# Ledger of designs, part 229: VH-VL binders against q9nrl2r1430to1533

Target 1, 104 residues: q9nrl2r1430to1533
Amino acid sequence: GGVHELSAFEQLVVELVRHDDSWPFLKLVSKIQVPDYYDIIKKPIALNIIREKVNKCEYKLASEFIDDIELMFSNCFEYNPRNTSEAKAGTRLQAFFHIQAQKL
Below, E stands for the ipSAE of ESMFold2; O stands for the ipSAE of OpenDDE; V2 stands for 0.75 times the mean of E and O plus 0.25 times the DockQ between their complexes.

## First folded at step 13 (VH-VL)

Design v27 (framework fv_nezutatug; at its last look DockQ between E and O 0.73; V2 from the best seeds 0.00; counts 0 for: pae E 4.0 > 2)
Fold by ESMFold2, look of step 13:
Structure v27 (fold): chain C 104 residues (1-104), chain A 121 residues (1-121), chain B 107 residues (1-107)
Amino acid sequence: as target 1 above (104 residues)
Amino acid sequence: QVQLQESGPGLVKPSQTLSLTCTVSGGSIDSGYSWHWIRQHPGKGLEWIGSIYYSGRTDYNPSLKSLVTISADTSKNQFSLKLSSVTAADTAVYYCARGPYTSEHYYMDVWGQGTTVTVSS
Amino acid sequence: DIQMTQSPSSVSASVGDRVTITCKASQSISSYVAWYQQKPGKAPEPLIYSASYLYSGVPSRFSGSGSGTDFTLTISSLQPEDFATYYCQQANSFPLTFGQGTKLEIK
């Protein structure tokens, strides 16, 4: 809820988007470019979707917001082998997120 | 806050199957976290039993061989442990736990209260 | 399997003391260690992840350090609520394994 929490969610999402390692997470994975992605990942999500949900006040609890961010990273690790650029970026951005989330 | 609560019978006969359920509240089991079973033997340390992930994938402690099954029921927001062919050595306090999903490293950031299981004739 | 060995198995200390608990891994685990506190009759509670990061709400008197095989949990000034058993856990590889515990008792 409240206006204070929504402002904190927006600030955190902005920090994630601005991070150098955000590039795999900005938008949903293209089904045309990666045809098998949606056969493996059943609950796709990305930073632009999360940001829109914050803007629409769709998060009732801080835990719901945090869970969407964690799902985004989990999808990356489930789909991408550990040695890929995507998985390495995910690891670094997730670590940054865990530090920033303590402000919530 | 996410809360985890174990449930199941406290007494099991040798050679039977131990069946426990962890109920998740304040969060969803199909969220992008990892879900774990850990046990603590009387007067001893902790032993990881296995994990189930939001994708349905599982990992088990090799020491339990083919005796363990972990499953999830999203409609009930629960995940469960089945341990077959139990002996007195399986007497322990059983915990369920949650941690962030990663490809490499698992820390348990939320624990259930624990349920005591005794295996005896 | 990676064995985690804690030292000492027990510590007797007074309120206000500085206490150090160590955990040694049988092979390098980088910084992938967690620490848990367990009070009698209660579930373990998370203190530290990745060797040195405190979970939210953990008092600043707790600290962790180390990398490779040798890790340390330090309590800078013991409080009455700190008398408990402490466990380290390696998070580097499956199976996940825990130290045998260190019991911190009142002197």
Scores: ipSAE 0.254, ipTM 0.817, lowest interface PAE 4.0, mean pLDDT 90
Fold by OpenDDE, look of step 13:
Structure v27 (fold): chain C 104 residues (1-104), chain A 121 residues (1-121), chain B 107 residues (1-107)
Amino acid sequence: as target 1 above (104 residues)
Amino acid sequence: QVQLQESGPGLVKPSQTLSLTCTVSGGSIDSGYSWHWIRQHPGKGLEWIGSIYYSGRTDYNPSLKSLVTISADTSKNQFSLKLSSVTAADTAVYYCARGPYTSEHYYMDVWGQGTTVTVSS
Amino acid sequence: DIQMTQSPSSVSASVGDRVTITCKASQSISSYVAWYQQKPGKAPEPLIYSASYLYSGVPSRFSGSGSGTDFTLTISSLQPEDFATYYCQQANSFPLTFGQGTKLEIK
């Protein structure tokens, strides 16, 4: 019983993952590669985690889904200076998300 | 749905400190988004006072920086404004607001209803 | 600071009219402009973000355009509930700044 039409949340996550600027957000930041990340970011999240929550039907409201996506972007901008590749990618992806989120 | 509500004394004497609190419901200030204070003098336009972010980092309007302190209390899901040494020029409706956390684009998508603060002896 | 010069300060119009409000930035701010509507005794409500994107729930008669320094808010066919004060805001550089406002009144 797995064949069904993707929900709006599922579709949007797919679009975000496929976006050229999704690379900073696909999975959680490695503590090994970025030792101080989790000292700064207290609520880490990534698209693979959000996708899992969608698949498990954990989002009952669009606002809950949007909040997690915004948290993901917030973490990026909190940790990464404005001129970094991560922040620039995040800026573009967030702009894309804000447009798509209006349809939810 | 997130809601914001301003609270605090509506009357403040000159030279005293104006203190306001914004209580957030339906969402947490402990993650995501940016949080702002804006004011509007009677019959005038809107003036940005300052903002506070996830880490507790703040940005202030330079015209008010020396007199303004914005802080957050995650345990109460509130963030606050303190404006010291007030004068009649600080009489205004004060709004708290929320916007997305961005690197380049700061707009306010949710506003409190506003609270009137009058500075008078 | 970036100044946002909004014009006109006030405008009288009738239901059904096309209304255009202009905002000029003192320097280029790309598309980082927001528009708000404020009714008497109420908080501002968001209309437009990123110069041209309607906020959720905003009627399609509202539209925004512009980039660089010149921005416009247009109401294609004015409705009774649209009489209010409108503000532009530059959203890119600190301090964040607003236009002086445009009061849209009934003719």
Scores: ipSAE 0.857, ipTM 0.939, lowest interface PAE 0.6, mean pLDDT 95
ESMFold2 (binder alone), look of step 13: mean pLDDT 92; pTM 0.945

Design v28 (framework fv_nezutatug; at its last look DockQ between E and O 0.70; V2 from the best seeds 0.00; counts 0 for: pae E 8.3 > 2)
Fold by ESMFold2, look of step 13:
Structure v28 (fold): chain C 104 residues (1-104), chain A 121 residues (1-121), chain B 107 residues (1-107)
Amino acid sequence: as target 1 above (104 residues)
Amino acid sequence: QVQLQESGPGLVKPSQTLSLTCTVSGGSIDSGYSWHWIRQHPGKGLEWIGSIYYSGRTDYNPSLKSLVTISADTSKNQFSLKLSSVTAADTAVYYCARGPYTSGHYYMDVWGQGTTVTVSS
Amino acid sequence: DIQMTQSPSSVSASVGDRVTITCKASQSISSYVAWYQQKPGKAPEPLIYSASYLYSGVPSRFSGSGSGTDFTLTISSLQPEDFATYYCQQANSFPLTFGQGTKLEIK
């Protein structure tokens, strides 16, 4: 979309980044720190990449933006066991996202 | 906005294979969602048939496991149901649905319109 | 399999009434319950997930509560468009299972 939709995407991404549970999602997982991550996760994505895509107007539909954010959470849940701090943070941040996305 | 639409034959004979397709528009099947088939028997409640995930993993209702196959075709943005050896008990309205993948718990947040399938000789 | 038992099976009520529908799981499912509304000839529509969270666009007169085995859907003041069949669904474990439905009718 339009300039107003892109501003809304940017505001939403900023709110996600500011959330205290954003720490697993700020940047792509390091291959050095987590050697098997990219064997399991084939479509990696993170908030910094999503924010860059918003800034470059790469999202043509709101659904494309939402899909990237949901992919980010799904990657977290696929890689991390449910009882881990990463998965618990993902659950809380996703719930926050669903509330904020209602405003789109 | 994401929309789902079922398609396939409305009449199937006993012992044949029921084949249905769900076409996704306004979003990508290759996103981090789960994709489901649910059916509703005449005058009765809803029954989950199975799911396919963006990764290609599938889960099936154990009552149907050896009879059901769910697959995806990302080039067509579709996922499909095959149910073999159908009987009159398989007469139902068939729905496809989407759910977000949240901690392994599946809620259906978008539903197709449903397609009626009658199994009769 | 986890069985979901709804009560009542039907309710007759008037516009403006408060209506409560209960869903009981055969074993603990934490808060992993969804609620759906289905009008005649239509697909189910999502109302609530995770026991108490409303989907976008669902009127605030709908609310959900419960944890463990006992869950409740409440409509605080019925509107004409609320006459439908309501289903609960557990999302705790496979196979995913639904309640048998509660039909809400005009008195």
Scores: ipSAE 0.007, ipTM 0.709, lowest interface PAE 8.3, mean pLDDT 88
Fold by OpenDDE, look of step 13:
Structure v28 (fold): chain C 104 residues (1-104), chain A 121 residues (1-121), chain B 107 residues (1-107)
Amino acid sequence: as target 1 above (104 residues)
Amino acid sequence: QVQLQESGPGLVKPSQTLSLTCTVSGGSIDSGYSWHWIRQHPGKGLEWIGSIYYSGRTDYNPSLKSLVTISADTSKNQFSLKLSSVTAADTAVYYCARGPYTSGHYYMDVWGQGTTVTVSS
Amino acid sequence: DIQMTQSPSSVSASVGDRVTITCKASQSISSYVAWYQQKPGKAPEPLIYSASYLYSGVPSRFSGSGSGTDFTLTISSLQPEDFATYYCQQANSFPLTFGQGTKLEIK
């Protein structure tokens, strides 16, 4: 089911990117804009990175793909206080992801 | 698939420290999840003890905070619970669990089988 | 702390029955509620998250509803394997808290 699984991953990434709350996650955080980000976040990741991994067939299991998505969210919630726009967007997007991930 | 397994002494004397370890397989604790300890006293409901997160940050139940320490060892893919100065009230089945790391989404979607700890002299 | 008051504490029912379990939060927790099923000598197993979403593999006879303070778990047609203890849990904030449980017994 590798091809079908990869297709599912691709589709889900597309859906995540198109989501209104994807803006904090589209690309890696800029060190220039957020100088202390990488002092706190040790495993940075973003949707463009995950998409690239999908395209390169780097995910062998759905769990690996899901783990990266969850890492992306956890990074957001680790760095951003709960009342920030980023955290709020992340909360909504993650809820969406959890629903969609049930199809994987 | 991810699996969790609790381990540690099943018998602890009063005033001693209860120590348990949760070994995670099929996935890494060094990932975007929250990791929890929950216990269940015989014939009773479920009580959250505490959680540890990706960054190593912890949250504890205020009722147990002064007595609880949760830590993680990424090299062994384990996280641990220490509960000091135990009494008979700490006799319970202890579970480790995994869930999302998100406010409002602290569900326990994967559980260990649980390990019984009896506090007795 | 957010208290989760679960009712009833126990219920007897027959196979095929419709069963409803309620959980009331001491304050509004939006839809951040999970439900678990626990059988004797076993760990809890997740049924529902975010008040109304079934975990993968959970039979469709299970459903959850509610928002704010009042939440419900429903089993539309009870099956023999459904006799167990059920727990609600608020996932909104720490300390995480559970309902006291509902033991569903065979009549």
Scores: ipSAE 0.399, ipTM 0.850, lowest interface PAE 1.3, mean pLDDT 94
ESMFold2 (binder alone), look of step 13: mean pLDDT 91; pTM 0.945

Design v29 (framework fv_nezutatug; at its last look DockQ between E and O 0.79; V2 from the best seeds 0.00; counts 0 for: pae E 2.6 > 2)
Fold by ESMFold2, look of step 13:
Structure v29 (fold): chain C 104 residues (1-104), chain A 121 residues (1-121), chain B 107 residues (1-107)
Amino acid sequence: as target 1 above (104 residues)
Amino acid sequence: QVQLQESGPGLVKPSQTLSLTCTVSGGSIDSGYSWHWIRQHPGKGLEWIGSIYYSGRTDYNPSLKSLVTISADTSKNQFSLKLSSVTAADTAVYYCARGPYTSNHYYMDVWGQGTTVTVSS
Amino acid sequence: DIQMTQSPSSVSASVGDRVTITCKASQSISSYVAWYQQKPGKAPEPLIYSASYLYSGVPSRFSGSGSGTDFTLTISSLQPEDFATYYCQQANSFPLTFGQGTKLEIK
């Protein structure tokens, strides 16, 4: 919630976007390019959407923000086999996120 | 901030099915997390029973696989444990827990308060 | 199944002491270990994940280390609220398994 927490959410999202392993998470997966994605993933989300939600002050609790970030990683692991470039990037970025989230 | 609360009968007769429910508050069960059942036998350590993921997939302890079912009800924001054909050996404190979903490693970062189940005639 | 063996099963210590609890895995689990604290009549509470990372709000007197098969939880200066039972848990593979616990009691 408060103004200091909204600044912390923005700082964390910026750190995630700047991370080298952010590339699978910047925008929603294209239904045309990956037709079965939305049959498997029912609650899609990406960093650009999360950043807009922070900018619009849509997160009332830190847990809501954390849950959106975790959902983003969980979608990656649910859709992608563990030896793919996407899953490996997700694993590294999630580990980075868990360290940074301790500061919230 | 997320809280987990177990509910169900404290006394169950042998050969019956133990049915427990974990109610989640301050968060959503269909969030991208893993949801676990763990039990603790009297004077003994902790035993993982199984997990359900936000996607509906499950994993069970092989020692209990044919006896255990874990399910989720997103409309009530809860997940449940059914353990069939119970014996006195199933007497324990039962915990529900949450952790981040990952490709291959699971930690429990939130625990319920636990509910005591006694299996006795 | 991966067995987790804790040592010691119990330890008596005084406030201010340094306490070390060990956990040995029956095969390599990289750094995929968590530690939990449990007080009587209460649920376990998370302390450490991935061998060495403290959860938010855990006092800095707690630390963890190890990789492979041998892991350590250390309390650098014991406080009255630290008297509890401690469990390690391997997170590497199913079934998830816990150590048998180490009870830390006041001397």
Scores: ipSAE 0.419, ipTM 0.861, lowest interface PAE 2.6, mean pLDDT 91
Fold by OpenDDE, look of step 13:
Structure v29 (fold): chain C 104 residues (1-104), chain A 121 residues (1-121), chain B 107 residues (1-107)
Amino acid sequence: as target 1 above (104 residues)
Amino acid sequence: QVQLQESGPGLVKPSQTLSLTCTVSGGSIDSGYSWHWIRQHPGKGLEWIGSIYYSGRTDYNPSLKSLVTISADTSKNQFSLKLSSVTAADTAVYYCARGPYTSNHYYMDVWGQGTTVTVSS
Amino acid sequence: DIQMTQSPSSVSASVGDRVTITCKASQSISSYVAWYQQKPGKAPEPLIYSASYLYSGVPSRFSGSGSGTDFTLTISSLQPEDFATYYCQQANSFPLTFGQGTKLEIK
C-alpha cells in the first residue's frame, strides 16, 4: 500500500487522542466498571471508534465527523456531573475540539 | 448540514396555549447537542425561553417556568414548545436553535428562520 | 440572573469605519460570551463564541475580546453587509441572557 498523508479528520483524531484530557474518551466505558452507564447512554462512542470510522472512510462530510465527536462529549456531560474529573477533562477537550473543528 | 424549522399557529387567543414545533433535518436530536427556544418581541431583543438536552432534561427561564413545557419526539426528530395562558406580551417571533452540549455554557450555532406568533382576541 | 448591558444601543457609521460594541456582565462570566448578527426579518446568525473565537465563514474583520465582565465586538473596516443589529449573550449560567442589542446604521 502507498503512503498517504493523514486526512484532516485523521489529524484531528490524533490531536484529540494525544491531548492530556483525552483519557475519558479513548475507549468505550466498561460495563463492568460502570454498570449503569449503558442504561443512561444509548449511543455510546469513543475516540477509538471514531478513529476506526475515519480509517474506513465512513465519514463523507465534515459534519458527520463533527456530529460523532459532539456525541462523544454529550455522552460525557450527560453521565458525569460537572464537578467530576471526566467532565472537567471533557470541557477542556471540547473547547480544544471546537477551535480545531473550525479548520475542517 | 443541519437545518431547523419552526411550525405552528401564527395566531393564538389570550389564555390559550401556544404550541410550536421545531423540525430538525440533516441531523438527529437523539445524538447530542442542546436544543433551545428563543423569542423576540416586536422591536425588542432576544429572550431565552428554555432548552432540552440529550436525555430529555430541560432548563427553563424562571420568568416563564410555570408556563413553559419543552419536549422532544425523537421518532419525528422534533422538539416542541408549549406556553400556556398566553397574553399579548407573548406576541413575538419564536426561534428554535441548536448548540453544543457542554457542561457549563451554551451557545446557539444554528437557528431556525423563526415563526411569528400573535396573541390576539 | 446575569445582566448583559450592551452599548451603544445604536451607532451610525460609514463603510470603512472601525466600529466597537461593548457588553458588560453584571458578574464575572469568564469568557463565556457569544455574539450574534441579526438583519431585519432574519434570524440571528452566530459570529463569535467563547468571547474571541469566530465561527467558520465569519469575515476576519470581525473580532471579539474580553474576559470577566467586559467584552467587545469589533468590526475593523465596516462593509455594506455589516449594517445590522448585534447581540451579545452570556453563556455562563442559566437563565441564558442577551444584551439589549446594538443597531448599526448607515451614517
Scores: ipSAE 0.801, ipTM 0.931, lowest interface PAE 0.6, mean pLDDT 95
ESMFold2 (binder alone), look of step 13: mean pLDDT 91; pTM 0.943

Design v3 (framework fv_nezutatug; at its last look DockQ between E and O 0.80; V2 from the best seeds 0.00; counts 0 for: pae E 3.7 > 2)
Fold by OpenDDE, look of step 13:
Structure v3 (fold): chain C 104 residues (1-104), chain A 122 residues (1-122), chain B 107 residues (1-107)
Amino acid sequence: as target 1 above (104 residues)
Amino acid sequence: QVQLQESGPGLVKPSQTLSLTCTVSGGSIDSGYSWHWIRQHPGKGLEWIGSIYYSGRTDYNPSLKSLVTISADTSKNQFSLKLSSVTAADTAVYYCARGPYTSDWRYYMDVWGQGTTVTVSS
Amino acid sequence: DIQMTQSPSSVSASVGDRVTITCKASQSISSYVAWYQQKPGKAPEPLIYSASYLYSGVPSRFSGSGSGTDFTLTISSLQPEDFATYYCQQANSFPLTFGQGTKLEIK
């Protein structure tokens, strides 16, 4: 592809991925590593999936994009106790997202 | 944009059950948010009643827990409130609201319904 | 339960005035405070979350600050549409609780 200006969604995804606290969210949770994850989380999602949807222009509204991001965080907080590194990272990343999302 | 709308009877007799529904449009209740019921007594402040999450999990105000049931119907994109054994003290404007899902009960309400008035009277 | 005490309960001010509303928590709640604006006959609308962050669309004349137990909402230059009742809310722990409200009236 040619050089083009990233959309607001693309830019925000890049920022989320580059964030220090993105590590729990970069890709889907491994069923092998977390055997019970998908028994609890019914709508798994991750930044790589969201990025792909952005690239495919699947988000027609900012609210749709925001919904998927919020789902991602919700899944993290639903599965991980608050004192876990994942939950703590998620909390910080979500706060960052909420600030950045104001620009959308 | 997401919109919330409360519906239900505006009048309930004492000792009966108050039932309200919040209809969500422009977004899904399965989309990873927290969904809340808040009420406001006439001329008074705001009181959190309880919350339901996209997972179906609920949290209730302990002061009302024994009397409150919150449920969700994803097929209708609605969530509901039932408050049993109502008294005059339950007369209030009832709001449903949405907020982000957080890890430590740190819920804020960023989208509110218009509210519906419920009067408890014989 | 965590009690949120707002001060003052009511305040009269004029357009252009600087107005400060305070909220005190009965225990430390870090920065987990939200502020809402409610006009008569209307639902509350969010202003600030996490003590100091403005919701989208909220005018920059609104600001929030504080941590621990003491929090403030400030309107730098009051506008006609700002006359309303304001509520703080703690989001530190269940049950979620609100301040009793501050009614901002026209002087």
Scores: ipSAE 0.509, ipTM 0.876, lowest interface PAE 1.3, mean pLDDT 94
Fold by ESMFold2, look of step 13:
Structure v3 (fold): chain C 104 residues (1-104), chain A 122 residues (1-122), chain B 107 residues (1-107)
Amino acid sequence: as target 1 above (104 residues)
Amino acid sequence: QVQLQESGPGLVKPSQTLSLTCTVSGGSIDSGYSWHWIRQHPGKGLEWIGSIYYSGRTDYNPSLKSLVTISADTSKNQFSLKLSSVTAADTAVYYCARGPYTSDWRYYMDVWGQGTTVTVSS
Amino acid sequence: DIQMTQSPSSVSASVGDRVTITCKASQSISSYVAWYQQKPGKAPEPLIYSASYLYSGVPSRFSGSGSGTDFTLTISSLQPEDFATYYCQQANSFPLTFGQGTKLEIK
C-alpha cells in the first residue's frame, strides 16, 4: 500500500477504537479471566495488535488489513454465544466496519 | 485480490455424483470468512446449496441435505462440493462464493467465482 | 423457507430513466437483504447489503431501501452498463433464498 492506503487503515482503526462497541476487541482476551479461550481460538488478534501492524507498515494490501479485522470478529462469534453482550457488540461493530471499509 | 475459481466435469450422467472444487487465490480459506456453493438453474434463479466455515462446520439447504457434502482442504486452499444421485433437475451453473462470517445467518456474498456449467444427461 | 418475490420480472427502459425494482419477502426479515447485479455470461456481483449499504466501488446512482417484507432497489439515472438482471437475497434465516430475478432491458 501507498501513502493514501496507510492513512486510510489508520483512520479506520481509529474509528473502530472510538466506537462504543469496541470494548471486547481493544486488547487480547485475558487468559486469567477466560482460561479456556486460547484452547478454542487458535489465531487471536485484537485492535491494539492491528494498530501496531498499521503503524509498522506490515500490511502490503488492503485485503490483508481487512482479513485481520474479519478474523477478530470471527473469533468473537466462535467463542461467544450469539445472545451475549460480546457477540452483540461484535455484530454492531462489524456492521460499522463494513460501512467504513467502503472508503478503502 | 481474492479470487475464486470453480473446476470439475461439465457433463455428468444421471445417478452419478457431481464433484466440484473451488480454488481460492489471493487469500486463505482458513480465514475468518464463510464459503458457499450456489447454483443457477436455466432461466430461473439462484439457489443456495450450502456453506462451510473456517471452523469446519457446515450448513446445507434442507432440500439437498442427504445428497450434499461440502468439505475443505486447507493444504490446497480449496473447498469442494459433492452432490450425489443427480438428475436433470441438477443441470445448472454452479458458483462458489465467499462472505464475512457473521452471527445469526447474516451471510452476504462479497466475492463470487466465475461459475461452471454442469449438464446432467444420459 | 422464506420466499423472495421480485417484481417486475422484466422492465424495458432508456438511458437516463429512473428504475425501481421491488422484492417482497414471505415473512419479516428485518433489513437482512442483499442485491446483486448479473450480466449475461458472468457471475453475480454484489451491489447492496443490509437493505441499503453500497459495496465499495458501486456507483451512487444505486440505492436500496426497505425493512420488514418490502424492499426496493433504485437506479436514479440509468446508464448503459446497468442493463443486466438483478437479484435480491434474504439473509434472515437458513436456507438463504434469492428472488427469481428482474431483467432490465434496453427499450
Scores: ipSAE 0.320, ipTM 0.826, lowest interface PAE 3.7, mean pLDDT 90
ESMFold2 (binder alone), look of step 13: mean pLDDT 91; pTM 0.941

